# VHH binders against Phototropic-responsive NPH3 family protein NPY3 (NPY3): the designs that were tried, part 2

Target 1, 272 residues: Phototropic-responsive NPH3 family protein NPY3 (NPY3), of Arabidopsis thaliana (Mouse-ear cress) (q9fn09r205to476)
Amino acid sequence: DWWVEDLAELSIDLFKRVVSTIRRKGGVLPEVIGEALEVYAAKRIPGFMIQNDDNDDEEDVMEQRSLLETLVSMLPSEKQSVSCGFLIKLLKSSVSFECGEEERKELSRRIGEKLEEANVGDLLIRAPEGGETVYDIDIVETLIDEFVTQTEKRDELDCSDDINDSSKANVAKLIDGYLAEISRIETNLSTTKFITIAEKVSTFPRQSHDGVYRAIDMFLKQHPGITKSEKKSSSKLMDCRKLSPEACAHAVQNERLPLRVVVQILFFEQVR

## First folded at step 1 (VHH)

Design a18 (framework vhh_enristomig)
Fold by ESMFold2-Fast, scan of step 1:
Structure a18 (fold): chain B 272 residues (1-272), chain A 121 residues (1-121)
Amino acid sequence: as target 1 above (272 residues)
Amino acid sequence: EVQLLESGGGEVQPGGSLRLSCAASGFTFSSYDISWYRQAPGKQREWVSTIYSGGSTNYAESVKGRFTISRDNAKNTLYLQMSSLRAEDTAVYYCAAEIDYYGDWTEFDYWGQGTLVTVKP
């Protein structure tokens, strides 16, 4: 839409006024308002398409924080009005600009409504400089908690579980992939945090536990200094009976796995 | 702060050669499987080559024997040596950090901005 591009040239106050007027007059879908917000954010927020932590100017940070807060306040309430990817980009910007807890809470709630639409790259959110970890793992845990809480409420209301099971399966796949990737890139990821996150989606439907196995294997590969007890605890996350033939073939030759796990896989393979 | 910066693109004649580079920062480069992708105007993005953390390599059939992927872990740099270039190799080339998962690749949003390669007669 050509007018959407023109609106991106306006100051935030004028942009808000024009969008408000358009909404009051009606005839515009929430999705079009969402598009206008996304185009505005992409043009006016530095690094919006790619998370950046180059915020050493306090005056710029305050201006960007105010801009982001205004955009969040303008988000239509309809789920379909904005993509999960756009909401996550807003969340990443809120971390970079050090926005308040209230804004992050609202974004996290909205992301939780449609977390199954996210990809692994979306969840790689950089932490503020000077922290213990490069990536903000706690924020991802919050997103998962929002999804779990909302899904439990949906389960209580729905007479059909097919759609909820599909969403859960997609989120399980997403989180298995996230755990594998964060294990590779974040050396300060603790065993306790890895297990805590994995356990949140452990009961979700899956076609196999291949994703869980890969996540465990990546964690073990990048954390060779963990204790045998920690390796045992991590390995308990996967159900060896649910591994594909390909995963079983890989696992029985995997020197990183505890011996008991290898023996268990061989046993289950014999009885199938 | 994960960043991938491609360079080395340009215009070449058919049969020519180019060496693309991808400078990586913000992650433990040696631990990752890293790939080259390309996208020609009006076409879907196409996988070109992967070099695994262990050093093994894989290539798309269309480039096998003509392209060589390599890495320098000390410099955190990925390379693509392209030879015997053809008109159909014209594309924007992207560096991506990827996971090879039981024969299936999972892409990440860690992409460079790309570098344009044009093969003109």
Scores: ipSAE 0.000, ipTM 0.128, lowest interface PAE 14.1, mean pLDDT 81

Design a19 (framework vhh_3k1k_2)
Fold by ESMFold2-Fast, scan of step 1:
Structure a19 (fold): chain B 272 residues (1-272), chain A 121 residues (1-121)
Amino acid sequence: as target 1 above (272 residues)
Amino acid sequence: QVQLVESGGALVQPGGSLRLSCAASGFTFSEYSMRWYRQAPGKEREWVAGISSTGDYTSYEDSVKGRFTISRDDARNTVYLQMNSLKPEDTAVYYCAKSDWEDLYFGEDYWGQGTQVTVSS
């Protein structure tokens, strides 16, 4: 669409007026409005896309906050109007610009509607400087909570579990991958936080527990100073009966695992 | 380069048996774990069974445990799935997969083309 690129040159106030007029008149799909918002954000928000910035010192947080808040207010209500990746980029910007709780809640709600579309890299959201962790793990926990709450409501009202089970399986895979990666790169991740997040998706359908094992192993590897009790609690997240043969072969030689877990794996694989 | 060729799929009656084979080439077979997956019409591909590179460890999906047996013959570069007490619910295309555990992101390297198993009279 020729007008999408041209709209990205407008001031935010004029952009809002033009888009609002187009939406009011109809005749344009919500997905096209979503595209216009994404192109505008990519061009106008520093750091939204990976590119060189000529003005390293030009950081008007108040102006960027206002711009982001305006873009969020313009998001069409239709779920298909914008991608999960775009919503997460807006969420990352809202954290960087220290936007208010209301904008973050709305973005989290919308991301929760389609969390299965996200990849692990999308969930690596940097925390503000000066905190205990480099990455904001609490915000990811909020996204998972939104997904859980929304799927539970759908499960209670709808009779079909097929679509919900597929979404849950994809989110379980996503979160298993996220836990493995965040455990590798975030030294200050607590055992309590790791377990809390893992437990939120523990009942979701999975073909195997290899992803859960990978996450636990990465956590244990990067946190060698945790107690025996903490290692036991973390290891209880996986069902040894659902491990692949290669995961079992790896695990029985894994000195990071509690001995009890190794014995359980050997029992289930070799005595049956 | 890497090739996986499944065979042995057929139409069988409930309670019957089949043995599926997967012939591998293009890699050092004895160094890799092997898995079987299946996909029924309108369903996602699901894991069925796996065997470690040494053959010492095997694992099964709960619904097939006690009925299916995975094995390997490294001299012939072949992995097998012996399927007993077949049920209509076992009707699916069965796929062979090569696996490499040591990657940071665990996943399947390669998939075969599949072999159709139909359990019906």
Scores: ipSAE 0.000, ipTM 0.236, lowest interface PAE 12.4, mean pLDDT 82

Design a2 (framework vhh_8k46_1)
Fold by ESMFold2-Fast, scan of step 1:
Structure a2 (fold): chain B 272 residues (1-272), chain A 123 residues (1-123)
Amino acid sequence: as target 1 above (272 residues)
Amino acid sequence: AVQLQASGGGFVQPGGSLRLSCAASGRTFSDYAMGWFRQAPGKEREFVSAISYSGDYTYYADSVKGRFTISRDNSKNTVYLQMNSLRAEDTATYYCAADLGYEWYDESAYDYWGQGTQVTVSS
């Protein structure tokens, strides 16, 4: 929309006043308000579209924090007003600017409402400097917990199982992909954390366990020093009976898998 | 964080051949399934071909089956699309994409996309 770009030129205080007036008077769809917020954030927050380009100025950080808190407070309550991607970008910025728990909690709740819309890249959220890991895995775990909690509440109230199952299947696919990527790029990812995250989506509908196998294989590949017990525990996340013929062919020659697992795959391949 | 660069497009006469290449960044190329999609002017993007991370399984759209061949070279981090017996209807921008393995034929399954390379088949 033409006026959306013009609003992005305003100071945050004027922007808030104009948007609040528009919303109070009505006649504008929540999605249009969401678009205005996204355009404003993209123009005014350094690195909003690309987290790596963060501003290093302490004075700017405080002003950016205030701006972000204001934008979060302006988010329309309607679920379709903003994309999951936009909410995750706001969450990434809130981590970078060290915003308070209230803003992060509200963003996490909103992301949990539509986590199935996210892609793997969205979940690669950088941790604050000074930690052992480059990416904040605990935040992703919180987003999954929000999704699980909200979905359980919907399951209790709603008799239409199809929509919830589709959403769960998409989140399972997302988290399988996330685990594979984070295992590849975070050499300090612990076995306990990997298993904890995987178990949160283990009961979700899946056509196959190929994604689970890929995540496990990437974890084993990047963590060759883990114990035999840890290797065994990680491999138990996968149901060998649910592997595609392609995954079975790959796994049979995979020296990273425990021998016991390879033997089980060969056994189940014979039964098919 | 995989970067994909497609190349090899150009002008070719009907019945001719072209080989498209898609070069992937990083040392984890062998962990990804690779797909080719195309989009002709005024049409939606459609699936063309895909190859599994192992290279053992290949998939083709009915419109290209028997004419196109997908292959990969993990030592070069590259996937190829050999296009034979080209037709005017094959004219499109061709995109390569990488997926961590699920539904090779579903556009939404692919996490990483290249910018595309134009193929024009005309006499």
Scores: ipSAE 0.000, ipTM 0.266, lowest interface PAE 11.3, mean pLDDT 82

Design a20 (framework vhh_8k46_1)
Fold by ESMFold2-Fast, scan of step 1:
Structure a20 (fold): chain B 272 residues (1-272), chain A 125 residues (1-125)
Amino acid sequence: as target 1 above (272 residues)
Amino acid sequence: AVQLQASGGGFVQPGGSLRLSCAASGSTFSDYAMGWFRQAPGKEREFVSAISWSGGYTYYADSVKGRFTISRDNSKNTVYLQMNSLRAEDTATYYCAAGTEDYFYEPLESEYDYWGQGTQVTVSS
């Protein structure tokens, strides 16, 4: 839509008034309103397309917070009005500008409605300076909790199990990938947090546990100082019977795995 | 700390062959796992093949298994993708990538830290 680019030139107050007028008049799809919001955010929020760590003064931060809060308030209620990627970019900006809990809560709820559309890179959200970790892992846990809660409600309403299982399978793949990547790049990731996140998706359908194995192996590789108990607890997350032949071949040579786990893999491979 | 330069693309007829090369510059090439990805116009980038930094593992996307072969020559800081029995659906820009992970199944794009410019492969009659 040609007018979408023109609207991005407006001040936030005028943008809000024009969009509200268009919506009140009707005849415009929610997806078009979502596009207008995304184009506006991309043009007006510094670092929106890629999360940047800027040392802006307090007045700039307050203006950015107000802008972001206004954009969040303008999101159409329709699920398909905006992409999951756009919602996550808004969430990343809300963390960078230290927005209030209400905006983060609403964004998390909306992301939870379509978490299966996200990719691993989307979930790599940088934490504000002064925390224990470079990446905000707690916020990702919140997104998973939102997805779980909403999926359980859909299950109670007797929705198609096949559709719900497909969504769960995609989120399991996403989170397995996220755990592998965050284990690689986040040196302060605790064993407890790794296991907590993995357990939230542990019952989700999967064709194999190769992704779970990769996440565990990456965690063990990047955290060599953890205890034997921690290694065993992490390794229990995977079902050795569900590993591919390729993953089994890799795992039996893997000195990072507890001996018990290697023995289990050898045993189940023999039965196959 | 590695830069990648992909080359070897071009025009071929269905059933033909091409060999793509990915030349790495940097002192730590042997520390990186390598992968090939491709992207056709209007489609998302997809995984093609991966080879571990140890040389002990290779992985292929189902669509290319038996037709493509990935290999590396650490003495030349180069990774190769030998493409045989090419099909029209193999038409894409091919990208090489380097990461510190050791791959034994289909890796995620996020596991690769460095990417090459890409080389165009067109399979048509």
Scores: ipSAE 0.014, ipTM 0.279, lowest interface PAE 8.1, mean pLDDT 83

Design a21 (framework vhh_5c3l_4)
Fold by ESMFold2-Fast, scan of step 1:
Structure a21 (fold): chain B 272 residues (1-272), chain A 124 residues (1-124)
Amino acid sequence: as target 1 above (272 residues)
Amino acid sequence: QVQLQESGGGLVQPGGSLRLSCAASGFTFDDYAMSWVRQAPGKGLEVVSDISGSGGYTTYADSVKGRFTISRDNAKNTLYLQMNSLKPEDTAVYYCAKEGSDYLFWDEPYSDYRGPGTQVTVSS
């Protein structure tokens, strides 16, 4: 749309006024407003599209924070007005600019409404420098909690089980993938945090536990210093009965797994 | 429509070196982590190395640590694997893989995130 590009040239104050006027008059879809916000953010926020670039341009962090806060306040209430990916990019920027909890809470709530649309790369959110971890795992835990809380409310209202089960299955797949990736790249990920996150989606429907096994294996591989009790606790997250033949073949050769787990896998493969 | 095309494989003597390349298209390359995955004849898939979207973080399988180096050129949408001190047990088809649920590589008959592979044979 021709005017969307023109709006990106405006100061944030004029942008807000013009968008507010357009919304008041109606006749424009919420998705078009969402597009205008995304184009504006991409043009005005350094590193917005590429979170991990080195910004040697020391722009006024307070100014960027105010701009981000204004954009978040302008998000249309309609769920499909903006993509989950855009909301997560706003969340990543809020971490980088050290925005307050109120922006993060609103973004987390919005992301929780449609977490099944996210990909694993979206959840790799870098922590501010000076922390114990490179990635902000607590923020991802918050997103999962928002999704769980919202789906539990829908379940209590006896909404369509098929829709809720489909969303839960997609989020389980997403989190299994996230746990595998974060286990590879975050050496300071604790066993307690790994298990806590995995347990939040453990009851969700899955076609197999291959993703759970993959996450456990990656965690064990990249954290060889953990205790025997930690290895046992991590391995308990998977249901050996739900592993594919391919996963079983991999697991029975896997020296990282406790012997008891390998024996269990062999037993259940025989029953199959 | 993700497309990955590996190249640079071949026959090499033990102790030799090879540099593998993977040309990527159909996605914003620098937004995604990339991996090198190999499969020896009659064996399962083994993740050899991973690299973050920025190239700032890398991991390696114990079997290749200190011998292989993963890198990427985001301006060229290309992933690399420098393989030094090659051993006969490194003989495998090497696949370039895009970030996603890694268990998708266990899905037969195919995965859109895996290229056709490049054969590396280490023998006299």
Scores: ipSAE 0.000, ipTM 0.186, lowest interface PAE 13.7, mean pLDDT 81

Design a22 (framework vhh_8emy_2)
Fold by ESMFold2-Fast, scan of step 1:
Structure a22 (fold): chain B 272 residues (1-272), chain A 120 residues (1-120)
Amino acid sequence: as target 1 above (272 residues)
Amino acid sequence: QVQLQESGGGLVQPGSSLRLSCAASGFTFSEYWMHWVRQAPGKGPEWVSSISSDSSYINYATSVKGRFSISRDNPSKTLYLQMNSLRPEDSAVYYCAREEYFGDSWMDYRGQGTQVTVSS
């Protein structure tokens, strides 16, 4: 749409008025409105398309907060109107600018409706300064909980189990990847939090547990000081029977794994 | 076989700009995090910048923050490093590196490097 780029030049108040008028008159698909919002956000919010915390002016945060809150209020209600990636970028900005609880709850609800569309990078959300962790892991846990809630509601309506299982499989893959990457970049990630998040997707359908193994291995690699009990608890997340031959070959040589896990893998490979 | 080919280095004066490129082949570029690492004579390797597979996450070493910009073009399988306001201390061989899926070090998938020399 040729007019979308031109709208991005407007002040936020004028942009809101124009978009509201277009919506009221009808004749424009919700997806086109979503595109207009994303182009506006990308142009007007520093770092929106490429998330980082390079805030060079504290007073700019108040203006960005107001802008973000206005954009969230303008989101069309239609599920397909905006991408999951765009919603997560709005969520990342809302955390960075310390927006209200209401905005974060609405974004989390919407993201939960289609979390399977997200990428690992989307979930690497920086925490507000002064916390124990650099990344906001609790917000990711909230997104998973929203996804579970939305999926359970669809299951109750006798929606296709195959479609819901496909969504769950994609979210399991996403969260396995997220856990591996957050383990690598967040040294203050606790064993309890790692296990809690992994457990939320543990029953989801999977083609293999290679992703689970990678996540565990990355956690062990970046947290060499954890106890033997913590290593055992983390390793229990993985079903050794579901590892690929490539993952088995890697795991057998992996000195970070508890010995019992290596023996278990060797046993299952021999029996198979 | 994984291959990474860096280019774009050269001899420039302080304050100049250079854009480095890294052409990737032998793997699904769009699925991997990519890094830029540099090594000056007589020093160990220094991490410069990282970019996630979808460009949604980017990070920089404190020494280059605000001056360098990492980017990628997944369709062309190319990683870039835009270097502005170059300083003599930026002189080094710059390497493109792929994140290793099941390994212990991204350095195992490092390219041959491109020399950047900043001097008056």
Scores: ipSAE 0.013, ipTM 0.306, lowest interface PAE 8.4, mean pLDDT 82

Design a3 (framework vhh_8k46_1)
Fold by ESMFold2-Fast, scan of step 1:
Structure a3 (fold): chain B 272 residues (1-272), chain A 123 residues (1-123)
Amino acid sequence: as target 1 above (272 residues)
Amino acid sequence: AVQLQASGGGFVQPGGSLRLSCAASGFTFDDYAMGWFRQAPGKEREFVSAISGSGGSTYYADSVKGRFTISRDNSKNTVYLQMNSLRAEDTATYYCAATPDYFGLEWDEFDYWGQGTQVTVSS
């Protein structure tokens, strides 16, 4: 690790040259190159480890954009070379520095290859100041779309769904958690956007719908002014037959849920 | 933004003790269950311990029961792992994690993860 730390002191041009030379000579695992890139980014990009909504002046933004574009170009092609979390941090920086579409597309493609490795906190990407929302929800929708597209292509090639089902289940859990958290922290999240994102993973395998219920309830809690029709549409995302006993107990006391949903849960509890 | 900062790792001889701390920010701490996980080189990340948002429920992996104690101080937004009678096999990077304890259920997987702190138990 000592040489990795030393490389982070170099200018981006020297860093690129040294890393390129190391890769040309071989004998170093792609994961070690990935580590070098991550250490470099953490030291050289302001706010990289923790996305803030501070704006640098125009000169600083241009320099940071160029640095980020160079780092993205240096990413090894091997899937295991870098973590999903690191790719998402690069994506967060690309949003903050307003990088071009090519860098964002490449990062989104790579993140889509391993979206199941992400945690909810990774997906909380702050939008630049001056927008309608504090968080960039559209970019998360793009990551989900990339995962779906790539998974569908793999499904077409493979007769077995076992491996893809595991990845889909993990992504469904991730997105259920994301929807709950974004509903809590983003008051300008529309019912249409919430439902659109939820529907993208609605057919994915799940052992329970507790996560779906939590997401719906958090959305209802933070958006008390939505219409009865909107509440019904949101509630239809969950299958009450797949709720745990604990979630059912919570739901039947929940005045935010449409009465019809509570009645359905009570009926299914009677059958158990 | 949710942030978790783990600390307290280091070098210790077998039979020794260490106390790990995880400072949390960016959420209502009482509403989140907190957990500790560890990963040794060449091994999968494994569960160590968890504590409910209220502190009323604690859970431990069989390998650490009776030796480790998890606790939390909600006034300081901090979770702790007291590690006693340390063994060479406890050598790992230890991670703290948080997940919403929204309606009193313990989640199998955690939504937020901190940076690790290295624990090395060696004679």
Scores: ipSAE 0.034, ipTM 0.520, lowest interface PAE 6.4, mean pLDDT 85

Design a4 (framework vhh_8k46_1)
Fold by ESMFold2-Fast, scan of step 1:
Structure a4 (fold): chain B 272 residues (1-272), chain A 120 residues (1-120)
Amino acid sequence: as target 1 above (272 residues)
Amino acid sequence: AVQLQASGGGFVQPGGSLRLSCAASGFTFSEYDMGWFRQAPGKEREFVSAISSSGGYTYYADSVKGRFTISRDNSKNTVYLQMNSLRAEDTATYYCAAGEWYDLGSYEYWGQGTQVTVSS
């Protein structure tokens, strides 16, 4: 809508006042309010659309934090009002600006409502400096937990199984891809954390376990210092029976896999 | 130190159902994958089903797929085998064992077994 661009020119206080007045009148769809919030954030928060760089400049942190907290407070309650991508950008900004737990919890809840819309790149959220990992893996675990909790509630209410299964399948694919990518770029990822995240989506529908195998292989490749016990525990995540012929051909030549896993794959290949 | 006590066997007609239980002690049950095996008179022991330590992964022999369901309760240190649509060829002594679900050769701790007889 024409007025959305004009609102992005206002100070945050005036923006909030105008949007609140529009909402009170009830003449505008929640999706239009969501659009106004996204356009405002994109214009007023440096790097919001492209969050490649950490903002180490503390001069603006308090102002950006306050602005972000205000925008989160203005999010319409309707699920369709804002995209998952916009919510994740707000979450990334909340981590970067060190916003309070309240804002992060609300954003995590909202993201959990539509996590299947996210891509792997969306989940690569940088951790605060000085920690053991470069990426914040705990926050991704929280997003998965929110999705699981909300989907279980939908299952209890007999919502369409086809829709829930489709969402679960898309999230399983997303998390398999995330685990492969985070294993590649995060050398301090622990075996325990890798397994914990993978197990959260282990029961979700999948056509094959090729994605699970890829994630395990990437983890083993980039973490050569793990113990034999850790390699075994990680390999248990995949069902060798659900590997494609192409994945089986790759896996039987894979020296990174425990020998017992290779034997298991050969066994299942022989009985096909 | 390991004890596995299988129970729930008995006599059943073809098409009937039984639920087997295996109570475990002497080890940290939640750390071990569990399997069910069976042995018919005059035949070698064969694999039936396995379940991972978390319960998230299961494996079934082709002869029992769609008829049997393995489950576990880590709070009770018990693994179960729900057997539906039983056939005469399912007649065997059923054993539970602890090992690694993806490696059938790893199962080395065995229970006494429970007899299942399917006959008209």
Scores: ipSAE 0.000, ipTM 0.117, lowest interface PAE 16.5, mean pLDDT 82

Design a5 (framework vhh_8k46_1)
Fold by ESMFold2-Fast, scan of step 1:
Structure a5 (fold): chain B 272 residues (1-272), chain A 122 residues (1-122)
Amino acid sequence: as target 1 above (272 residues)
Amino acid sequence: AVQLQASGGGFVQPGGSLRLSCAASGFTFSSYAMGWFRQAPGKEREFVSAISGSGDYTYYADSVKGRFTISRDNSKNTVYLQMNSLRAEDTATYYCAAPSDLEWLFDEYDYWGQGTQVTVSS
């Protein structure tokens, strides 16, 4: 909307008052309020629309923290009011500005409601300086846990089982892609953490295990020194019967895989 | 033989848009990830974007996320890069590339096209 751009010029206090007045008068869809918040954030928070601005060492600004906390407090409760991508950008900003636990908890809960809408790049959240990893893998695990908890509650109510299965399938694809990418770019990713995250979505429906194979292969490639036991445990995550012919051709020549897995794939190729 | 032909480059003013295309032949296109890379004069080649064979997974360099969109049409053996909100620093020769297998590392893209020049200037 045209007026949304004009509102982005206001101070946060004036923006809040104007939006609150518009909402109180009624007649405006939650999605329009969500759009106003996103345009405001994009204009007023440095680096908000860019996943990484090449300098995450920027000094925390108290004013930016207050602005972000105010925007989070203004989020409409309706699920469709804001995109998952926008919520994740707010979460990334909350980590950078060191916002309180309350804001991060609320954002994680809301992201969990619609995690299937996220893209792999959205989950590449940089960790605070001085940690063991460059990327915050624990926060992604928290998002998956929120999705699982909320989906299990819907399953218990016997509501929308087909929709839940579709959402689970999309999240499985998302996490398979995330594991492949994080394995490539995060040198300190442990075998235990890789397996823990993969196991959280292992029972979800999938059309193909090519994504699981890509994740495993990338992890093995970047961690050549892991034990035979660790390679075996990682390889158990995939179902060789669900690999594409192209993935099978790659895998049977893949010296990084345990011999047992290669033999199993060759056997299935014979009986296919 | 494997052939990659990039096209769609040209001159555009800051804030403008361009759509690049890469026509591929000589391999089972839908089974391979495809990537876009760029190289500006005097700089190293850098990653821009990649898309999985199925199209279900996309990756973007931080400098282009939110502005560029990668997509593919497996029926036409073509990958696309939609570039919006172009900036002077996006000026480069853009290359499409295909890996020899399912590996996702930059240095393992084995097949490269000739490239298409994008110039963003007022």
Scores: ipSAE 0.000, ipTM 0.172, lowest interface PAE 13.3, mean pLDDT 81

